# Ledger of designs, part 3: miniprotein binders against q8h113

Target 1, 357 residues: q8h113
Amino acid sequence: MVIYHRKVVFTYVRAKRFYHFLNIEMVTDFKSLLPVIDISPLLAKCDDFDMAEDAGVVEVVGKLDRACRDVGFFYVIGHGISDDLINKVKEMTHQFFELPYEEKLKIKITPTAGYRGYQRIGVNFTSGKQDMHEAIDCYREFKQGKHGDIGKVLEGPNQWPGNPQEYKDLMEKYIKLCTDLSRNILRGISLALGGSPYEFEGKMLRDPFWVMRIIGYPGVNQENVIGCGAHTDYGLLTLINQDDDKTALQVKNVDGDWIPAIPIPGSFICNIGDMLTILSNGVYQSTLHKVINNSPKYRVCVAFFYETNFEAEVEPLDIFKEKHPRKETSQVAKRVVYGQHLINKVLTTFANLVENS

## First folded at step 8 (miniprotein)

Design D11
Fold by OpenDDE base, fold request of step 17:
Structure D11 (fold): chain B 357 residues (1-357), chain A 85 residues (1-85)
Amino acid sequence: as target 1 above (357 residues)
Amino acid sequence: SEKVTVEIESDDPFLLEWAVLYIKKLAERYGAEVEVTVKDGKVTVTVKGLSPEVAEKIAEMVKRLAEMLGLKVKIEIDGKEYPLS
């Protein structure tokens, strides 16, 4: 973990006192902005057996609990991934999407490629509406037959572009760092739910699956073009790396208002998915979000979805049923097999591609 | 080298902190020096050591941030007011 601290010389004049009195009780009115969480105290202790007793961890855990209860979205800072790497991922992604269409088609998504690769503009549909984006769809690679007959649909290598040449190695490094970051955030969330740090890991995350969507949103001269329709994410956690100069992601708050998820340079946006809602016994609800293309400039977003084991049978964890009892009538009681759900989504998206080709 | 000065006026301390963090992270990307002063409910953020192109880019990004957040800001590049719409 090479933390390239570029020494930004902060000349703090006399304002030391005001920021220290900003023990800002995170002003509970998240109505206008997503909370910002510095997770560096959690990461510093993430491998310590007594991490739950660390005062810095307790503070981060309290912030995670509030964010997951109130909005299901938060900014992550102090995550230890270099800004240079985060920016290089976006830069290389821009360079790929700027290629001629014929070059992008060299990695075209196909069933024979395990539904991995480039998806052209207008192929993705959300809630019966065409999404105005193109993407590279990536999945965790696995050995043939590892996930049985269901897993065969996704068997194969990721289709990385040959231009830029370094793109594969860059993204494989990025995936590793996002995987480690997601694990550590989930340790904090497990503590926030009143469990040990390992409640998710012990049951659902021995061999965590991941999905990555490398998304390009064309520039538009029209208002209210839907880049990605309103949805909840299915997984545990999503890490969003977006362009810093364009606001497009919208998050629906508890009041039903759409909050713009304004980019913070060098941050991730993190959100919880439907599987985390189930596992938490519905304590943390996944939040509806959408993307509006509202810039004349091309926009990129890399969404990393940290998932359960492929074969995981997702149900509320016993410890969270005990700590957060619900009346039996909650729809959260449905056991869902993650891999089957993913395959059904992939096949549905492909059926829409064939129908609209 | 140019400087961008942002005066932020808000009664919401959370919005102020968030806006300051945003500007700091912008400055960090460009390897710029940041100075933050607080006086009479106003926060002044000064970003120093910028190229003219980067100064204008930061000013425009801060303008857009202020518009989206409903923040009252005054932006200056080397003491010249950057036009808010």
Scores: ipSAE 0.141, ipTM 0.634, lowest interface PAE 3.1, mean pLDDT 85
Fold by OpenDDE base, look of step 12:
Structure D11 (fold): chain B 357 residues (1-357), chain A 85 residues (1-85)
Amino acid sequence: as target 1 above (357 residues)
Amino acid sequence: SEKVTVEIESDDPFLLEWAVLYIKKLAERYGAEVEVTVKDGKVTVTVKGLSPEVAEKIAEMVKRLAEMLGLKVKIEIDGKEYPLS
C-alpha cells in the first residue's frame, strides 16, 4: 500500500510540474537540446581496471566525447545519488533563503572567514554587471598553512546555516557524493580524450579542490533580469542541481545561440570548465552560460565545482598533446596556477563588494 | 506529405505523457495533424501532413527526446525505420 502512494504522489508532483513545464516554450530547435547521458554503465565499472574495454563504458565515453566537443554541457542521469537527497538539498536551500535577512547575515561572507559564507543579493558582479542572486560560497576546508600564502586567503571553516539544523550534515554528505561522481565522470572524459581513465588523477587531481555555490535567485516580475551574467566556469567540472520547475540557465551553443537548459527532474547538468579546456589541449572548450531570472517564484541552484589540486600548475597533459596536437601559438598553452586564479577571482569579487557597500 | 510514427514504451506514465505532449507541440508548430493510440501498454503517436524535411526534423527531435528521457522508442517515416543511434 505505501509504495503505491509514493508512486501516485510522485506522479502527481510530476504532473503539477508538468503543467508548469507546458508553459515553457519548448525549444523546438534540435540544436537547442543539451545531450542526456546515462552514466550508470560508467559507474558500474569505475573501479574495474579493464573498464575501458566494457561495451557500456565505450558507449558512455562516446556520448561524453560528443557532448564535450559540441556543447560542453550535458545532463547526467544514472548518477546513483538519491532523488531524496538531491531534493532535500534544494528544499533546505529554499528554507535558508526564506529566512529573515538578519538570520542570513549570521553567516555573512567576510575576509576573516576565508571568503566563506553568505553573499546578499546584488553583491555578485559578472563582467561589470550586477547579478540578481544571493549565495552561500563554500570551499574545501584545509588545515592552516596547507596551501601556503596563496591558500591563506581562503583559510577557515565553511559557514553553514544553523537553520535548518541538518543543513551542514546534509551538504557534507552531498559534497562527498558529488566529489565521487565528478571523479568518475572525469574518468570517462579521460577515456574520451584517448587516455587511460586516470590521466587527470596522476598530477592534477591527487588532492582535488572543490567549490560549491548555493545560489538563490529571487522571483521577478520583469523579463530578462540577469540572475548570473554570461561566463565560463573556471574549474574542471560543474555539477548543477537546480529547481525542476523553472528554466533559467542558458547555454551558448557552437552556433552562438542561447539554449535554455530545461530542468530534468533527478538529473544533474554537467559542464566543463576552463581548466579542462587547458588540460585537454583545447579539445573540449568551456561553454559560455548565463542565468536569466524569468519566474515570479524564488529559484535555487546548487553548483558544485570539481577542481584540480589547489596548487596545480595547469597545462595541457602530455598524453592529450600527443593525441590532439595543436599549434604552439594557441592560448590554451598558457600555464595557470589554479589556486592563484581562484584567489584573484575571490579578491576581485570582494573589491567590488567593498566599492558597492 | 510524409508521416512520422513514434512508438513509445515506458513504465513511467509521466514520461509517456511528456513524450506525447512534446510530439504534439512539435506537430502544432508545423501545422501537422497528430493521432495518439494506446495499445498493449505502448503509445503510438502519428504526425501527418509533413514535408520530407519537417518529417526528418521531427524524427530526429523525437530521437533526442527519447535519448534524453531514457525512453524506448521506435520511429518511422512513412513506415521506414528512422535509425536510432
Scores: ipSAE 0.000, ipTM 0.242, lowest interface PAE 11.1, mean pLDDT 84

## First folded at step 9 (miniprotein)

Design m68Y
Fold by OpenDDE base, fold request of step 17:
Structure m68Y (fold): chain B 357 residues (1-357), chain A 85 residues (1-85)
Amino acid sequence: as target 1 above (357 residues)
Amino acid sequence: SEKVTVEIESDDPFLLEWAVLYIKKLAERYGAEVEVTVKDGKVTVTVKGLSPEVAEKIAEMVKRLAEYLGLKVKIEIDGKEYPLS
């Protein structure tokens, strides 16, 4: 008689002001929670040349290694971005999606806008199924001709909501902070893979691209509405800032079960993308995830995707091929140009928009 | 069993299709039958076989959807108009 001791893990996140007792339903299985990583020891040393020898960094690196091996998703705390800024981003996102449809359409995605701006509900398709979300699609801005003919399709400014007027400046500040945080997390991941802190930066991140999706999920009084279909992220790292009152993100664990990514106030959810899988020589696998709209209330999520250089030809890094040799000629991850993949995705999404308009 | 009838009027075929898909998905969740009719640029979606509680819930959801999308709708539960705010 094997008595499976259901250990209820209460993660007490000490948010400074409000002890929201998240009644985390007794998630009976320890395998059901994403790891929480305090990144503050890594950030305290992120500019030190000897950071790899710091005991606090070594502890964080060990947590990152386990998280990236076991689940490819983790919570980030101690990230140094103010709760006020994180919350203001979500609040202003709610305010935008509450606008009349005609106002949202003022910033609609168009080819002339470099496919930047508002994507209406039902335009995004995942695996041939329509996703029940709307979004503002933002990309790193670049000078005309910087990325040649491949980048030409994305040329233009981001289309920010004009109300409130501070939205652009807030989001530009947020993007900068997410960029800095993503860089520092990748230094930790580079160490976790047994490299220097700079293995990614030296080759693939001299001019890192980024994508940001400001996502709105309409309220549903229906269970199992697909807000976003099951997918892996293409990039290196994703930083997710979500509403704290709704559990919608689902992560597929190694056993094939869907784990709910319960929001932790003041945390980011961080996940790894397909390019990090390639660069790591397949040591860290990108994890399949989906969003289920299960709340009668509107839900927002801001996903920041930290990417390679736009023209990066993504292949396994030599240092990680050496540290983590594969026995099988695993399908030589076909050299993938990041920018070309992004453009193909953008054009496909726009075709679906036109066909359903 | 109660029925919810939603008349949707929109010049945006995408919003119409999306609203119909939303109501269909609502009905599927409750194991309800759905009938969709199109006449004179109006789409009528009828959800059948509902409990009173589920009918009211669907009506409220469709109302919120219509408000959110700026859709002109008329909602009825068993032929009684459901009040739009």
Scores: ipSAE 0.000, ipTM 0.211, lowest interface PAE 11.4, mean pLDDT 84
Fold by ESMFold2, fold request of step 17:
Structure m68Y (fold): chain B 357 residues (1-357), chain A 85 residues (1-85)
Amino acid sequence: as target 1 above (357 residues)
Amino acid sequence: SEKVTVEIESDDPFLLEWAVLYIKKLAERYGAEVEVTVKDGKVTVTVKGLSPEVAEKIAEMVKRLAEYLGLKVKIEIDGKEYPLS
């Protein structure tokens, strides 16, 4: 028996190589599926002074450019975070959400806890619509006083579950890996925009804030239950680690059609946020997405949000204004103060939680 | 142990590559071996070393993907055709 790996599908590979030789890329269709990007060549060279010239990096950068320009969402594989850790994060999250309600309330959101902790099902709203999920809200911890008066309400440690007992240590390891991964993906995106690798590591960006939402979606016995209403993410990048079972995440493509984000085991789903749209001078636009539940099974999703520095005043970067000039004034040219926006959102969410609880 | 065989035919190289990758990642999730072969202009992905329960789960997941994409597929578990809708 002769067995051929897909990498030796001669007719397909030869046609693709021939088109590349003629400087013609094959057309890809992001109308139905999100692109999948193996970033291992990027990671292998991400600290090298000559990474921009590495052939493997160049290929990844091209894929990042197409994905960010055409749909704003992509799967990430070859990311170096083990399948065991990715799965354990979800398994422990399932274990926590299976606990009695009174146990989960032991870590409920309070002002004393810096607005960190557990939200019960149905108290979160997206664009005025109730979200059918429960969650744990976590934020980067920082030294008292670091972010002045604006940051004072968010000071303090995250409230980690004590059951499972290993939860905190595992999640802190996971957060460090997600932070490093996000930074390295942003180096690829910076190259894709025509900058140096480090355009997203400047003064307002080199000490990134982060948010993590650890989300549980109850099983449903009816169709099209809103788990999370349509929205864009605020920061630079989001890494999504979701259950491998039935699809619930939907992404709006540039044609206005909703694409299901079918889970690919061992991958992250990565998407760009509003701050990246601003920093790129509008070249890459953040993408509407929602969660629609159709499954009787409980689903978990751990979303890591890589943000700007807390105190950043965000505006288009000079290099990207030069490379991608705007012919007229646009909404993307507005300056945004990240930390103030975050605190306003946190306080609004808490006020709604108290009023509706 | 059981074997799932997925024969895929598509003129769209993006859809073909995506589907093949998806099956590979499913197999990896369950610790299974994967072989990709080409015969008569069709790509065949073979997943070996599965429990009967996991074999049916993978077949059903591939069926759902193919249905969504309109992919021309033939799915077999141990040589027996897995029904499509």
Scores: ipSAE 0.703, ipTM 0.900, lowest interface PAE 1.1, mean pLDDT 85
Fold by ESMFold2, look of step 10:
Structure m68Y (fold): chain B 357 residues (1-357), chain A 85 residues (1-85)
Amino acid sequence: as target 1 above (357 residues)
Amino acid sequence: SEKVTVEIESDDPFLLEWAVLYIKKLAERYGAEVEVTVKDGKVTVTVKGLSPEVAEKIAEMVKRLAEYLGLKVKIEIDGKEYPLS
């Protein structure tokens, strides 16, 4: 936490607030519910040179630190993205998935389409278990040749539905807002780790890649149908926009129990990914989660994944190695090339889809 | 329009605040008015301006949350007790 790890001389008054803060943290318990964080104080100051000293920002940063150290999942409210837009994204996604199958196939995933597009129900597997969902896979578009031979696999435009007609424009607006929101949340997370606000905006991180999975879960009359098998997210941060009237997302808590991520209207569910685990030098760890369907209603989930730069060679940031050193006997450097890993994952997933189609 | 009244009794301030926030967000989704009253360790949340269909939906969603948490609640729609079983 910022106040626990800073080189700061405490006064009597500041020390009393510090101990009260610790008592509040010791009372909070994420065994059954995910924390809810109003980030509006953070957003109000996120472009301010002195944001780290703002009392509202300090409070939000403390809540982010507690959530990321514990469950790695939290609700975000006060995020400034309108309810109308959040709901319209889901509404238009419902409209697309309600189309006849042959209409959805017009934008099917192919190698020629850069592995972007529609996937039918039942052909995806996670950890050897069939996922009962359909989806549209979208990735940040980039100029031909920008990422060399590795990136060629994913070159090309996203395949947006033409029906509803407004879908592309809506989703591109939504993606920009999610990108900006994720960046601002990461400024709070950077402060929580003891860095400057901008540690996740450095050379390898300032031009973030993104992934979006637009997911439809068919209604079921059976118990415990797997909509999406247990996994962690690969990137830095995920923003989840899901239907509010049924709970299907489950998150593994620190005790090893699965707890429901009960939808809170107007919020995003936000979680950290594997790249953040690496960048934070292991201080924050990504969390297993899954989707289990028990509802007869069709359900939509739009997941936005904020990533590193495509070309990033990801390793612990020096500032966080300094702030959070590892034990001498456990000196294991962990480096990944983000784009290579992503492409390998895409090719493996596509091979499975082709085999089962 | 109808109203939903939820009386919540809990010794756990985290659960209480979480439940109150949840009800507030449900109300905001439907453009409903919310009143919160605190007395004698009980919190009463009143959601006003609901259609009959939405009032029953909110009551059911709050009931499910309370069941999950083991939270002691009393739920009413227009003064009539909403069954908890």
Scores: ipSAE 0.617, ipTM 0.869, lowest interface PAE 1.5, mean pLDDT 84
Fold by OpenDDE base, look of step 10:
Structure m68Y (fold): chain B 357 residues (1-357), chain A 85 residues (1-85)
Amino acid sequence: as target 1 above (357 residues)
Amino acid sequence: SEKVTVEIESDDPFLLEWAVLYIKKLAERYGAEVEVTVKDGKVTVTVKGLSPEVAEKIAEMVKRLAEYLGLKVKIEIDGKEYPLS
């Protein structure tokens, strides 16, 4: 036990030095890098009750703790999802967005479809500016009335493209794998916060909701086109699968600089959301990020958002309040109902769509 | 065209991974080819197709990274040792 703590602390000090070095080099034309985390040691033990004592898990947990404290973004490798599947998701997503506009409209987002389906370019607004992307919005499907009047707004099946025909089955498989991966990463994050692996699962993730945005960014010949405006993610954990040949995602570092999240083939970019900030008693802050379209080529990005239970009343977990005490005056103490916030966001986006249609 | 060869020796796999990633992203920035080999617990990263100016810049950046992280490295430009002191 004592020797492992020394290694984690030593690695933390070196990681902090690395980030400091990168920040100094950014001033001299070298851009800071997000940390890369091989999570394979965590996944190998994710079903073991004693996983917290495994040396490989302890190392991964130490990397997760640093990434979540210092940047709130990291690359995930060793995640066990095949590169073929990851690439097929992007390939078929390109094929869908290449379809005629009238064919994309067969799955148009509507209130009657539970706000599921295709959004045309320029419908999404961030901070009063149009985002230059198109998307398919997907949500976890649930039985009618499961989430009461709040959930009623999102009731309905996902609207999957009929072309390519295999798209639905591919994406359903992908969602399952992303769900399993997200759960296992959150076990690592729970350990990193000094809890058991199951702190989130015990309270907030018994029936985890998910959101998926399948995003297409049109090619641009102009500089500084905003593909997605600056925001934090609201939920727990985001898994980003992006095209490997285009750097567009920008992450704001602790110094206030925008770091490009350069694609790494076969990796996910992972980030934390505002609900994890609350649950962690503010130990891990969600990081502001944006997308800049800077390529004449079309770019795709599949963002999978792993969320709390739909009806979760999100507050700091007692174990994390005890491990990481804060003064009561922290804004993090606000109880938030996840589903209500999601609905408010969806309705606001749709109001903007109606006003600009 | 010049090549930069970096031999990295470290018992910290996390620092090795970051050093390798750092050199790969340096190479990508300059449109250079990267080869990574692992032998006898050492990682060798070779960056190929560089101008002399870019080769020196990469070597200096790797040197500074190694100093800052406390990594044991050997840097060569076209088989000539780049001074670490």
Scores: ipSAE 0.006, ipTM 0.223, lowest interface PAE 10.6, mean pLDDT 84

Design m68Y
Fold by ESMFold2, fold request of step 17:
Structure m68Y (fold): chain B 357 residues (1-357), chain A 85 residues (1-85)
Amino acid sequence: as target 1 above (357 residues)
Amino acid sequence: SEKVTVEIESDDPFLLEWAVLYIKKLAERYGAEVEVTVKDGKVTVTVKGLSPEVAEKIAEMVKRLAEYLGLKVKIEIDGKEYPLS
């Protein structure tokens, strides 16, 4: 065994140096763990005219390409958002969810509030299963009338807690930072697909909508409590800020196995959504994931969803159809309207809340 | 203050680099100093300046990661071996 260990270490060093010389990351499979990507070189050059040619950017772009072609999930470090801010978001969210139920109801989700606000998890058990989370739903605010009759149901301001006192200011700063970070990651993804940095900043994409779900998972004393069933995300990119001591998110790898998204302190978990699958002409595919809770400790998760423009009619981008023509000729390109889907989902979710309250 | 020492043996460079990064990020969360050395075919990560509670927390989190990955590790807190069974 000694020879095996010494030979393996020597081979590892040589392989790493060789791949670095070729400016590619080491070839691995993501069967047990999600990739970790330090995007600081991308961010340092993100506004430069020659960013695509920078060696550091090229390295990050390669890592994004491999992650998005494979598992569709990755950790982001070197993102420039302070650890203090990331933790304060979770700390203040914990403080809000610790309030008495009647205090949380002051910002209860209602149609009059534009379907924004606090949601209680289901309090009954049907067939022995229940949803084991509570949440605050927030959406990008927009001017009255901007999105016609379809958008009318979401008009109005978000309902931010008054306790903790600084919650609104903190979260609005955080949302701006997440929006900017998502845009910059998408510049890297655009390069990875062979486009310019700005392919996800075109006419129907440059004024992105966003959704934020601020989620609390009560502690459980049983194994395999379902917090959220298997699904893919609808938009372009999701940034997840979760408690460091909660491993509840599971991601389906390319072999069909569920692997845990073990929290890495100070990171975001980042994944691609259905709109990116469409826009990339299927080169990158959104990934099934679920939330299974096995922890006795209360956990928070703040999920930021970077979307298309509200009015976007989404179809494969011509540049990516040209760069990555589909090998199968049997699939017809699908055009979807983002805002209509969002409104349908909002109304369905609210109806279910009423039925389970 | 206490220190945690983790010796790691792996023939998979991805798992090794992931584990080292994980320990570094844990250390950063608690403001701790980190040293990484390679000797005799083993990678050793040392985390210094920890409270007793945080040292045990880090050791337990690394133990759970190693169990999940099948990594061969040796974990010590202030030179005392942290049980893996």
Scores: ipSAE 0.691, ipTM 0.890, lowest interface PAE 1.1, mean pLDDT 84
Fold by OpenDDE base, fold request of step 17:
Structure m68Y (fold): chain B 357 residues (1-357), chain A 85 residues (1-85)
Amino acid sequence: as target 1 above (357 residues)
Amino acid sequence: SEKVTVEIESDDPFLLEWAVLYIKKLAERYGAEVEVTVKDGKVTVTVKGLSPEVAEKIAEMVKRLAEYLGLKVKIEIDGKEYPLS
């Protein structure tokens, strides 16, 4: 126990130093690596009305702007969530996936459970290819009837493992912290787009939905096993908490090259989604990514997706149309109802589950 | 054409992976071929097809990385040891 924490802290400090070194010597081509961004200066000022004028905030905003333009993925450090909590989330997730299959099935996805809970290996498909992962799918809980007939299919509590009993309370705490962190990163991104800090807290975004996928990737003894197929994330922002000992996430840069997203202990990987692309008037493009299972060891990843309001009809924000005028393209001008899109994904995944059961 | 060979010794697989990634990105910048081998707990990265000037530049950059991270490395240009001190 004590030796592992020391190793993680040393590896984290060395990873920060590595990226600092890369930034001095390699940052002529920001597109070749995922940047590491210390957001602590942004968080220190996140409630200040004059935060946009703070020199530390301006530096973080400049790093966020470059990351979102050049690669759409970055490491977040200085985020204020304890390493103990981040590691406990991964540890408890390993413990769940190590349970017998019949125990995991106690929280299986059903229509009566609002499509919340456990998905077995081989049920998820990306672009017609089977994904080699299992998951617990969680969604923001809401009162019955809050989201009308569209939201009705997702009504219900999240299904948490009954063993250990502390898992629910741990994950609810983690969700709250990820929600607060996502909001504060989006204040920095809003400034980077030349808006106020609050452009992502307006009408479409004042009651943000969230999705969380607690993902387990089985160990493999063969090459090129697709853990998760190539895709873009749909929402605003994704926070990825992954195992520190395996490189599996691959990010496609603007030049078409696959960059390995090597885990940094105590960091999140953060990426932007398709809705942020639309809201930004196409300034920040969502980035294609995939997971390759390449380790004989089991790997966990907790992905927290910070979304729009459930009922949001997503269009470019007026301030970003003004700051970043573009010719209307069919993609940027496309209005999307988030809740309807989410329901269509959930129902399609459940149909695949039934067909392959 | 010259080659740079870097032997990296570390019990930290994360630091090994970062060092390999750094050398790969250096090689990509110069359009050089990279071979990576793992043997006896050591990682050997070989960068091939370099001019003498680029080989020396890559060796110096790897030296600076090793110093900055506290990594145990051995650097060779065409089988000649590149001085670390």
Scores: ipSAE 0.000, ipTM 0.235, lowest interface PAE 15.7, mean pLDDT 84

